VHH binders against c4kar8. Designs and how they scored, part 128

Target 1, 263 residues: c4kar8
Amino acid sequence: MAELSTPSPASPAPLDGGRGDELEKFTLRGARQILQLLQDLITHRGLITAHTGGGHSFMTAVLKVDEERGRVVLDPSPDPQANRRALAAPRLTCVTQLDGIRIQFPLVGLGEGQDKGRPALFAPLPAEMLRLQRREFYRLQVPLAHELSCLLKAEDLARKPVEVSARVIDIGAGGVAVVVPTGAAEFVIGGTLPACRLALPDGEPIELDLEVRNLNRQTQRNGTEQLRVGLRFAALPRAADTRIQRYIFKTERALNAKARGGL

## First folded at step 8 (VHH)

Design q25 (framework vhh_vobarilizumab_d1)
Fold by ESMFold2-Fast, scan of step 8:
Structure q25 (fold): chain B 263 residues (1-263), chain A 125 residues (1-125)
Amino acid sequence: as target 1 above (263 residues)
Amino acid sequence: EVQLVESGGGLVQPGGSLRLSCAASGFIFSEYDMAWYRQAPGKGRELVAGIDSGGYTSYADSVKGRFTISRDNAKNTLYLQMNSLRPEDTAVYYCAAHSGYFTVKWYSPSQYDYWGQGTLVTVSS
């Protein structure tokens, strides 16, 4: 399973060194800025996808920042194998989102320990953090209450056509990320899934073609493993683009209203 | 008066498990970096595992994956869970305390402020 062993294309896909010159202007290197951003992630209880390489990741969160010792404390996975992979990795690439803004940072020198008597992961404070305020990288985290789904047209292990109802976990201008039930279908990076159906609230499903961009086996906080699939809109009809943008805008506005603030 | 009192040592078969405890008194346990050292017959004291006051742990390569160090600040107690024990783990195990910030791997035995009297672990048929 070479697709699960490729580091940088893992979903959500980390931004790599090929865009280094463009990304430099979005990189925070000030200690005060880094500490404030990490504290903001704690305050918002932001979920972090930590990529350990080889197409593997696990969900974590920053539990606290130990400024005196120059360390971050992370929530370990309940899956011991995910923690072993993380501790063995030369670096973690952490990807998260704050108020729709993509945040990415490396952690090097990961170790084990305890926080208030419970297992925890420790790492030195990152020397840099990417904070990317660009529309094309904005991903709305889909509220679970919306039960947003996409019916995928794919193939099973025997190359037979199957339809898979996948839960949409995030959505942006360029595509969606979905969770696929274990064993439901086989996916090939670069493959096209024709005539898939995206079910948005307030209307009939949108038919659209999706290209598989990345695959990642992610260990969830409850210790179970799931396949996350990143899908690009290959050819988006104008009416579909309008409906998707309207959904994103309406949902963001509603979430901001709950937090006592609107666009 | 500062005291570190180890317990939980004994005779165990290869592949067995033991849990060592170190009860601390006379200092603010939560502020101290703690470690387990061992000394086999005819050898010097060597680091087994350490845990600093912030909770970060460090292990000797020979025990990594088999032993787990932990602390209970409410009970002023340090623990060492030893699994998959081997004859070469036979040693007197010592609890040690250091008042300053450190990474356990970088401190020599002479730098620790307090030591327990040790508990014997024998791994044999």
Scores: ipSAE 0.013, ipTM 0.550, lowest interface PAE 8.5, mean pLDDT 82

Design q26 (framework vhh_vobarilizumab_d1)
Fold by ESMFold2-Fast, scan of step 8:
Structure q26 (fold): chain B 263 residues (1-263), chain A 125 residues (1-125)
Amino acid sequence: as target 1 above (263 residues)
Amino acid sequence: EVQLVESGGGLVQPGGSLRLSCAASGFIFSEYDMAWYRQAPGKGRELVAGIDSGGYTSYADSVKGRFTISRDNAKNTLYLQMNSLRPEDTAVYYCAARTSWGIKVYYTSSAYDYWGQGTLVTVSS
């Protein structure tokens, strides 16, 4: 038989390098937003996987939010051992989804008691909740060594068609950010650039329609001005999406190859 | 209902080989990221190898060059070919699945939504 063990971290694997900054954008810390999100989980009867550490988890649900006392009420597991592990754990990591949105939050200070005469688990309201809307949030910083470029079909200041080879500085599932010399072309926020060509390290350039989302002017050390242009994929065929995702995953894992126990 | 069923575990001598299989049902297998985790006595659960929906693979340093993860989308099956087995590879091996988000937020076991019951691998003489 297994001996009593101290709860361990969920995994020795580190989080993706640089993703900490991206995750902060999707972390809710406002009490009202947290209460509303928990209430949405109740309304939609969302099943929650509660991780107790050491590879153990159980299925639960939020039964109610006690706003006056600042706590959540959870459905206990029908397995008494799962409940004992949960109560002994320093922290629960709760994972669920709502309408395709991944939701994750910690619960600390779990206790047991009764709600309306029935067994229940109680915890203070989480101080934070992570809300991730699928693949749209991540941006890979493109290594300079990859020399990843996008040939933009735009207009110059005289409204003549021009092709501008722009360096890709970041890439995600929804788009790219590029840099161009100031004055090389005119960009209008909300404008569409048809039939641009994204050159990935493997295979033929991908033909894409891009929408201009943002513009930011930068001055470099040599006094040269560059324009940073944020571009959204207006239409992305499945084959192009697959190639872009493969490049992102391959590059991310190569950058994280030194991380022990991680993908 | 999602199910992951591991098979192929057993007793082998050091230097031997085993092939683990994980039969998946109840979801569109080709759209999921898959992984093998293991848990040795007295240790936490650790990642062994992962394969995403596009077939890109990743390995823990301790098994790189010895183990090969692969998938057969037509058969809804995940495999782990284990070569040059060592006593420290002794563990219960778990198949894990998660919806592919096109990105990875966490490389922890909590990132995976579904788990098999595990299959025991014992490496000893």
Scores: ipSAE 0.000, ipTM 0.100, lowest interface PAE 18.5, mean pLDDT 77

Design q27 (framework vhh_vobarilizumab_d1)
Fold by ESMFold2-Fast, scan of step 8:
Structure q27 (fold): chain B 263 residues (1-263), chain A 125 residues (1-125)
Amino acid sequence: as target 1 above (263 residues)
Amino acid sequence: EVQLVESGGGLVQPGGSLRLSCAASGFIFSEYDMAWYRQAPGKGRELVAGIDSGGYTSYADSVKGRFTISRDNAKNTLYLQMNSLRPEDTAVYYCAASLYRGYTVSFKPSEYDSWGQGTLVTVSS
């Protein structure tokens, strides 16, 4: 049913398994395709958010694919607690992006050891990988230089109104993912934040209602935690939708031109 | 100058097969994501199948299992093998190209940078 509260596709949080039928056409099961995609993540130095369950995740990367032993080698967290959570989890759900395309895959049977004398995490090769090429699921990683922010109208621990400026880390047709300052506000999955203001370049802030879709405490590569919140656009006026789409398209063009040595 | 030229369309009986080709020139074909769209009279353009620069494919539900998209980077050519054709497959078929990987193999025609002129496929008795 469409009534299910599910993580926003604008968030690095895992997509709901109940969408398996819809996502099947985007799921890679061929061994060659899986190996190629993992190698592409290594080549592009892709950062992976590994979800361990209970709203916890850590940042990692694929260091190596060991085809003969049928396993991937992952960069462990500098936080021992994050590694303990990962090893205790029945599965990791790994989420990343390659050229703006969402990639998601499970890892089962995580172990720890060493690779070339350095600590590493090991897991069997995934039997499937999701590579999602729909615009509704596309999320532009917001360049840090753009300083994109969203002013959230929320409540503090005492249920008093509070305004929080949150940094936008990704943006898509359906919503945004933001980093919220520690202790600034309380969020409830499924809750609505009315009259928030999204600050895009070139114009006045866009006023919109946001629905909280997911909450994730992410352990960064330096060992610190941050709260990431996935927010869905509840009711998006046509003019606002057009401005958001223009920003995404324009930024993609600029990034692609810059990668080719142009402005 | 970017050019996409479709060929292989024609009249075919229900249950028949056709192979469409799209010859590309004026850009580095291997770096582009490619797609086939179609448009029936009085309807908008809809995605049929897409293939990205890495060879990953996507299909519309209505054609999955019947159509196969492929590319030959050495020949700068995109293909669509159409099997078990139905009257509802009757449309003008368009080749599309995009360098914007985050928008590739999508259902939005506006996300593709370049388009061919189209080739007509008619499935009729």
Scores: ipSAE 0.000, ipTM 0.179, lowest interface PAE 12.2, mean pLDDT 80

Design q28 (framework vhh_vobarilizumab_d1)
Fold by ESMFold2-Fast, scan of step 8:
Structure q28 (fold): chain B 263 residues (1-263), chain A 125 residues (1-125)
Amino acid sequence: as target 1 above (263 residues)
Amino acid sequence: EVQLVESGGGLVQPGGSLRLSCAASGFIFSEYDMAWYRQAPGKGRELVAGIDSGGYTSYADSVKGRFTISRDNAKNTLYLQMNSLRPEDTAVYYCAAKQSYTGFRIYTSGEYDYWGQGTLVTVSS
């Protein structure tokens, strides 16, 4: 006899097997490791951005860990609407940093109550926490005002060399995402673009080899098509790596300052 | 109210093409990571392709080079262009969404927050 079961959500497999496997190395699942990391967040009074869905987030902090009850206590938002949204969300995604290391964890089953007579949010301890010790997995959305560009050395449809100045929309320690008009050049996934030049705001362009990782065709509101190209840094020199990391940290700090200050 | 509505499924011959669309409403689409999942009869659900809020894409090994995921933030729509379709691509295809981060982005495994009802793709002669 056929059995009818409602499909339940399965945990997503890593999108890119290699990338997912690498992220697994930075995922903490031991109860003691999780408790220690949460305690470190309390000790450093680390601010946490809690994402609640619908493009909304609020600033919180871990106030304490209740090991006996298996719960974490969070500082509620001064905005009652943010707290109501958080309580209604299927998942709260918490993001923070300790000494430049990104920490990320989910909270499910959020509730409200009081801690020592003051309003508080409560959630079960997370089953896992991500602690990224290497930044090749981080991607920063490049502010349009920075006018970041990368001069790509590619080929056209006739296999003739062509140089294309591409706008950098996204940058991490491991690579960049750029936008190119459709038809400006041909790209092959896994192909290498030698001697490209990445222009950062401060200093000379960085010469480097780029490997094509993915291609995505997008139609803009005005009807024009753009090709989005994901590119990995090959054999990045240490001086170039330092400059890219400095740009990322400086830009993130500026963006975080604007988000808090309303500038 | 958050909704994801898939369309574009149907019957196609092996070697053919289909384009799936997912219309999103009730959230700021440009701030969400989006994905396509599929479930074949008698099998578990599997991830096909993902695209983060910054446009970075990733694909399951079984579809690399054949499928292209894309998004149109102005139309709040996610797409999956499927080329060189094979009988083993026959499945119900689901659109999924989870909130992305501002500033830095990371591709991570984890449960998606919102799911569509699915659209059937049948590849047969």
Scores: ipSAE 0.006, ipTM 0.220, lowest interface PAE 9.9, mean pLDDT 78

Design q29 (framework vhh_vobarilizumab_d1)
Fold by ESMFold2-Fast, scan of step 8:
Structure q29 (fold): chain B 263 residues (1-263), chain A 125 residues (1-125)
Amino acid sequence: as target 1 above (263 residues)
Amino acid sequence: EVQLVESGGGLVQPGGSLRLSCAASGFIFSEYDMAWYRQAPGKGRELVAGIDSGGYTSYADSVKGRFTISRDNAKNTLYLQMNSLRPEDTAVYYCAARSTGWYTVKYGPSDYDYWGQGTLVTVSS
């Protein structure tokens, strides 16, 4: 019995088309800005997921910007089928990340050829690029060492008030996900938990109202269950929002610095 | 305490140029996203140009190709170079700062943490 290789995790999907009008303010259309951003992707060796439609994508990178011919040169896939799908597609949707900033752009009129004697794909420079710092979409996985917790004000099985200290497993601009021991409290999707306290590593706990958005029961390898609760910030004061964003930024920067330092 | 102090406003003829400066103190300037907003008589406050901590820029359609936003992190200063000025550019110009890290699809004045007092730009015939 041969064991099959585990597929790579799914690449980031393109943003919802119904939000196009809301994303207009983050869309770059200036030729110089587009050239600069593409050059930054080269400098940072940014990997790009190119979506060819029909649930297919491949990994590429910008090898060169040819300003004289108005073209981007891309690294072809080692999979010939992926390259054929790309060349047949009316449009590629390219998605990448640069220090947590989401970058998305279309490429139309993809061709193939050679660059310095090596196979390459090329397309006209994109007319637009989306540059969105990922406030709504990013979820920082909270390092266990930070011991981040949120004191939840909830109800027990008898609908009596209880306080539950829950471990924060991820955090974003719109909310947190926490782990609660099974049976510690009852949660109702859409229910509000008032005056909860989020403990960040630096400073006083932040008092905030949380709305229950989702519930997931996870069975651990030892057979015990834990409840994952997705919580949205119902009424987030600006000062609290600033502290949360600062924690996310500081933590991601520290993790990136550690990775670049070879740790 | 955070301070944003604008300078460089004044009276200029149509087709002229003007350079605005915003001196920042009380925070780590290089880690903040900066913007210029303006408010014309009878209108609300609107974005003119933005520059993030990484130096990437955005512009309102009405000023693209005419205005250039830039920053000098060593001097903690934000700039707006305004060329080919029009009477419609007459407004009070505000410097704004927000902590770096995140953007919302709901982009507007409420997304900024700190504001300057403003500097008046008048473009007269």
Scores: ipSAE 0.000, ipTM 0.130, lowest interface PAE 15.1, mean pLDDT 78

Design q3 (framework vhh_vobarilizumab_d1)
Fold by ESMFold2-Fast, scan of step 8:
Structure q3 (fold): chain B 263 residues (1-263), chain A 125 residues (1-125)
Amino acid sequence: as target 1 above (263 residues)
Amino acid sequence: EVQLVESGGGLVQPGGSLRLSCAASGFTFSDYYMAWYRQAPGKGRELVAGISSGGDTSYADSVKGRFTISRDNAKNTLYLQMNSLRPEDTAVYYCAAGKTFYSIEYYTASEYDYWGQGTLVTVSS
């Protein structure tokens, strides 16, 4: 999602950031580093979103790394259509997080078969992996127990106003990702949803404008499909920004304390 | 220095056509998601059309079938072919560039969007 700026009334915000070339320094190309990172994803049972193009993705995981054959083994989707899309795609773009660090890598030449009698997808080891240790790309995966929701003010198929309560699945400094049932509302990339209400556990819902940045139809591990909508905070007030950052920090700290045995 | 410079705007009769161009410099144009936005007087900016680095296109319903977005990566130029223009198309048209994260064109944009200064399109009553 995009960066939010809150300029002084006397000073305009910058129009550009020149950040494109910085991603190169976070790209891993060493075979040993790539193997180690893939093994870390296996050890932590990391869920991977595999993008197949055309606004489609499915949830997968690395089951093993076959170093002798130079391949990764992936968990196929229980949805045969998702697997067919993946096999037909010239490239998969795999996105995951490990301890809050964004990890992204391509897979080319996907095939199918069996591993120890179970259906599996195979691909050559990626030649590169992105490991991005930058706070602005951090997304907190919202715990299901928090039941975080955002009431969206959108339009239905006939362009009539509709309100949709959407589950927030991740949240960062610049926006949220939500899950919307297929057909509940129509979204257009670049469209603005005014006066939406983000419900945080501590306090009144935050009223804010959201810009639609991305859409994808994600096939879950159980085979069901859901629409994921990426939403950017448009003109976020300072008080709202403070509350969102406080929620992220508090939740991250609680999750880290639980993982480390408490402090 | 990043620059996006729009051109091709002007006055046109209803039913007429215009072609907008956006000349880009100072970044690797072919890696960027490009879009046309417009802003009518007293209204917010709205997306008109977008095109990924790979050439996949998206359009606002109000312009679908009338407008065509395209890009020429060799010339670092974005285009918008506007046909069957209507009075409600009157607006300042802006070129925008957003870097997708590791070639995921539609899924994640960079923290900073580059914007041009805009070009005025007036469709006479």
Scores: ipSAE 0.000, ipTM 0.164, lowest interface PAE 12.1, mean pLDDT 77

Design q30 (framework vhh_vobarilizumab_d1)
Fold by ESMFold2-Fast, scan of step 8:
Structure q30 (fold): chain B 263 residues (1-263), chain A 125 residues (1-125)
Amino acid sequence: as target 1 above (263 residues)
Amino acid sequence: EVQLVESGGGLVQPGGSLRLSCAASGFIFSEYDMAWYRQAPGKGRELVAGIDSGGYTSYADSVKGRFTISRDNAKNTLYLQMNSLRPEDTAVYYCAAQYSTGKVTWYRSSAYDYWGQGTLVTVSS
């Protein structure tokens, strides 16, 4: 990831069990829903971080769902010690993501065996799966070809209004990150920029209020200083929210289609 | 446990407007792709409009610019705003739900896990 990219954690940590009441509304307990979600993880080859306790974890994936026997088959770790820890653990906490949605589920009664002659781990199907939509944390890296911009209504050093056209480098459900030349305007964390205009393809610019959340001054290779400004959508009208989400998912799907060998 | 209940259908004159609603319960609405399908007398079901869990929308060519699909995840409700209605829009309109897999599958009627009972829209003078 580049320095100006939104950082991802090295490994997702399990959610606190003491928050059970807050997480109940995000918990799936229907057998068909659980089977479908596990099948989706197989289809998308989702990587799973399996936590075995004591700060230990390993990378795995769902290889198969055996509906007749009521069990899930997992890819073992290449590290024998990790597999021994997993088999000795009373419970595995499995964490993954599917399309920006955090998925977490327990596995109890882990065993080892073979699937199609290859080593495998297996466990009974989970009785519950937590599914949290964390779309507010998802950031689409904006393709340079889109030339996405946001006209910021800010103030100069004398507190006089100025308009700055800023390049959008990433966008999510909760805000955008933009780049402006150093000195183009004054920004303060917590400050509000009213009536800014976000230019998306295929429509009129979206008028919205933005709150400054963070500021990062960067020096480019050519010696030019630029300011990365993280901006939160302070109040997002329903129509604007719909258009922003549509742009994000349409762009992601186009990138995925291109990666698959084109149209 | 899972229910999709449509409302808002009725008789309207050509050029009129109707707003359909679909109240969902028994699943985490925000994690499902939703669609409106319709079936006219003597015809098969066809996609009218789709909206995925992320808000990406798609419309049948015959309704583009006239219909708007939207969702309210806080109310677990799907909407279809229908403007400039035509006699050929006469059909039973169905709400459909499918667990979001990240793929665009709303054009595949067999991909939907749950369907509403339908609401009749009649456009006639």
Scores: ipSAE 0.000, ipTM 0.082, lowest interface PAE 21.6, mean pLDDT 78

Design q31 (framework vhh_vobarilizumab_d1)
Fold by ESMFold2-Fast, scan of step 8:
Structure q31 (fold): chain B 263 residues (1-263), chain A 125 residues (1-125)
Amino acid sequence: as target 1 above (263 residues)
Amino acid sequence: EVQLVESGGGLVQPGGSLRLSCAASGSIFSINAMAWYRQAPGKGRELVAGITSGGSTSYADSVKGRFTISRDNAKNTLYLQMNSLRPEDTAVYYCAAEKSWDYLTSYRPEEYDYWGQGTLVTVSS
């Protein structure tokens, strides 16, 4: 039948109970709301991870919103290769955080030019932005002073067992993001790392299984590249979950007090 | 919302080849994993092949060595190269995508957020 599909009495699985529908209620499409959120990111100097596809990203920021021309101005990477990847990408997926709330938006039609005589990247204003204001989507940016680490049980480049101490960058109810030293280990998305050890400031390390969810080769503000690994907690025991949540809430409260008290 | 549109289905003789394409469009955030499923008349939906954003692939035993899954992340397009086709490969083939925003979501690896309408593949002499 040409290009037409025959109707089937057994249709594809419906999206019943799926998680995709839950995101719709967090999607902003109003022009005023989008402009306000972008302006809030500028005011708070929010760092943005811009994903260019193929597991690559770079760190950027919104420098300004040009309402007259309907575009955003982004800080280019000092790494020319990161900028080339961004300009070649059909879309950037921009991820950032404001007051612990995850914000995500697409930018399409990226170009390059100058702003006030300096190199800049430009894109039309996004048609939509996600603002995930739910506790389970919260990510605590781990203070460097906490020296939070996770001992990962993985394989090296030669497929031999290796233990890697990875610095925890962020932590939430469902997992952690870590920085892995270049060449220290190989990761497979969907793979499980058994019996890893998460070292919280108080008490002995928490032993847990971690599932590899994402891999991101991120170009830093200084032009260097690092591997960031997103790890989901698999079958987390209640006692471990309680300790992790306590750490998150205690640290969040301390950071909020520091921001208001400032001493 | 993401729309998935399959193409490349048709009638082919046993031993022949077909290449299926699935184009993802719409207001899209990052897509983590994509897969091809198929459903023959009177049968349940079965996984044919899957591919992660990092390029890791998985195949059903019945198609291993004959089918190759690939994706072009720049074009948001998923492909299935089908070689050495057999009458038992006759089915409606569906493209599926898992929406990803990070590791803290409660998405199960077995549950996909988006499905195409399907494309019919008939292997018959």
Scores: ipSAE 0.006, ipTM 0.243, lowest interface PAE 9.0, mean pLDDT 78

Design q32 (framework vhh_vobarilizumab_d1)
Fold by ESMFold2-Fast, scan of step 8:
Structure q32 (fold): chain B 263 residues (1-263), chain A 125 residues (1-125)
Amino acid sequence: as target 1 above (263 residues)
Amino acid sequence: EVQLVESGGGLVQPGGSLRLSCAASGSIFSINAMAWYRQAPGKGRELVAGITSGGSTSYADSVKGRFTISRDNAKNTLYLQMNSLRPEDTAVYYCAAGDTYFRVEYWSPSDYDYWGQGTLVTVSS
């Protein structure tokens, strides 16, 4: 799914044919399973996008699990404003990926302080963690070396047509997420961008229609803010779907082979 | 450690049926895409059928409509039901498992992480 919300046992049953029941079987609620997954994120140095609401997020990581105090220790943003937004939020929605598996969990009761003399954010251990190992939820983090781009047909602030080359940061079966240069275009959730062109490394650009699904101002690890736009494939020919999925597969295989190569 | 152990091969007459089984040990069966490959004498390994962890299936054109791939995640077992067998189906059949979300038709034999020992199927009178 594009949505970040997860069903809980206390939530009403879904009306659309059991999606909540399907997600429930991927939800970890045991304390030991949660601790193990958090430790796996630490071991693999997994970067986490923490959504603070209002279309804002920042990049963080789990630095430590403090079992004695029942809490996680997070890497604060170098941007003080991102940290202030996080502390003011009623919850963080944390999203990450481990070995192609989407992991999502809430943190409630965020505080700030120091861990052994270094600034840190603290939160109680999450009560649940979603671990989704399904094809439709998989998103490849695009290697920077691939310089994957999408030429967007959008509108500027005066609502005149503009073409914007946007860097693709992740890609899945249902869409892409892109980084848009500051001031280059205006986006409306639910709006359609017709005849955009996705440039894969091999072959000609793929022409496709994209729907704006989300907008997020994300504070990066270096403290700069980027506009990230989530785009859904509105109409995707079978040949284009095949090419996109082959790119995802081949890239994942190459990344896994490099990791197993050891050096 | 993951091991794949195949069974069910044998000699059968043309038009007959066989069911192959592949029992997997280890904790990764439910999340892996799995496939049956075959290798006829003097030829390379070719894909027969594949199945994702979610149950989506794919088949080689030569076996479509005659073979059915299935899995039982509770028993960690992969099956290949082979009906209307023909002499050209004679081969060693291999069970393979790969750590992937993707359709098995994108994979070459070298892309699979785990292989069974093979089971011989002979179709002749």
Scores: ipSAE 0.000, ipTM 0.265, lowest interface PAE 11.5, mean pLDDT 79

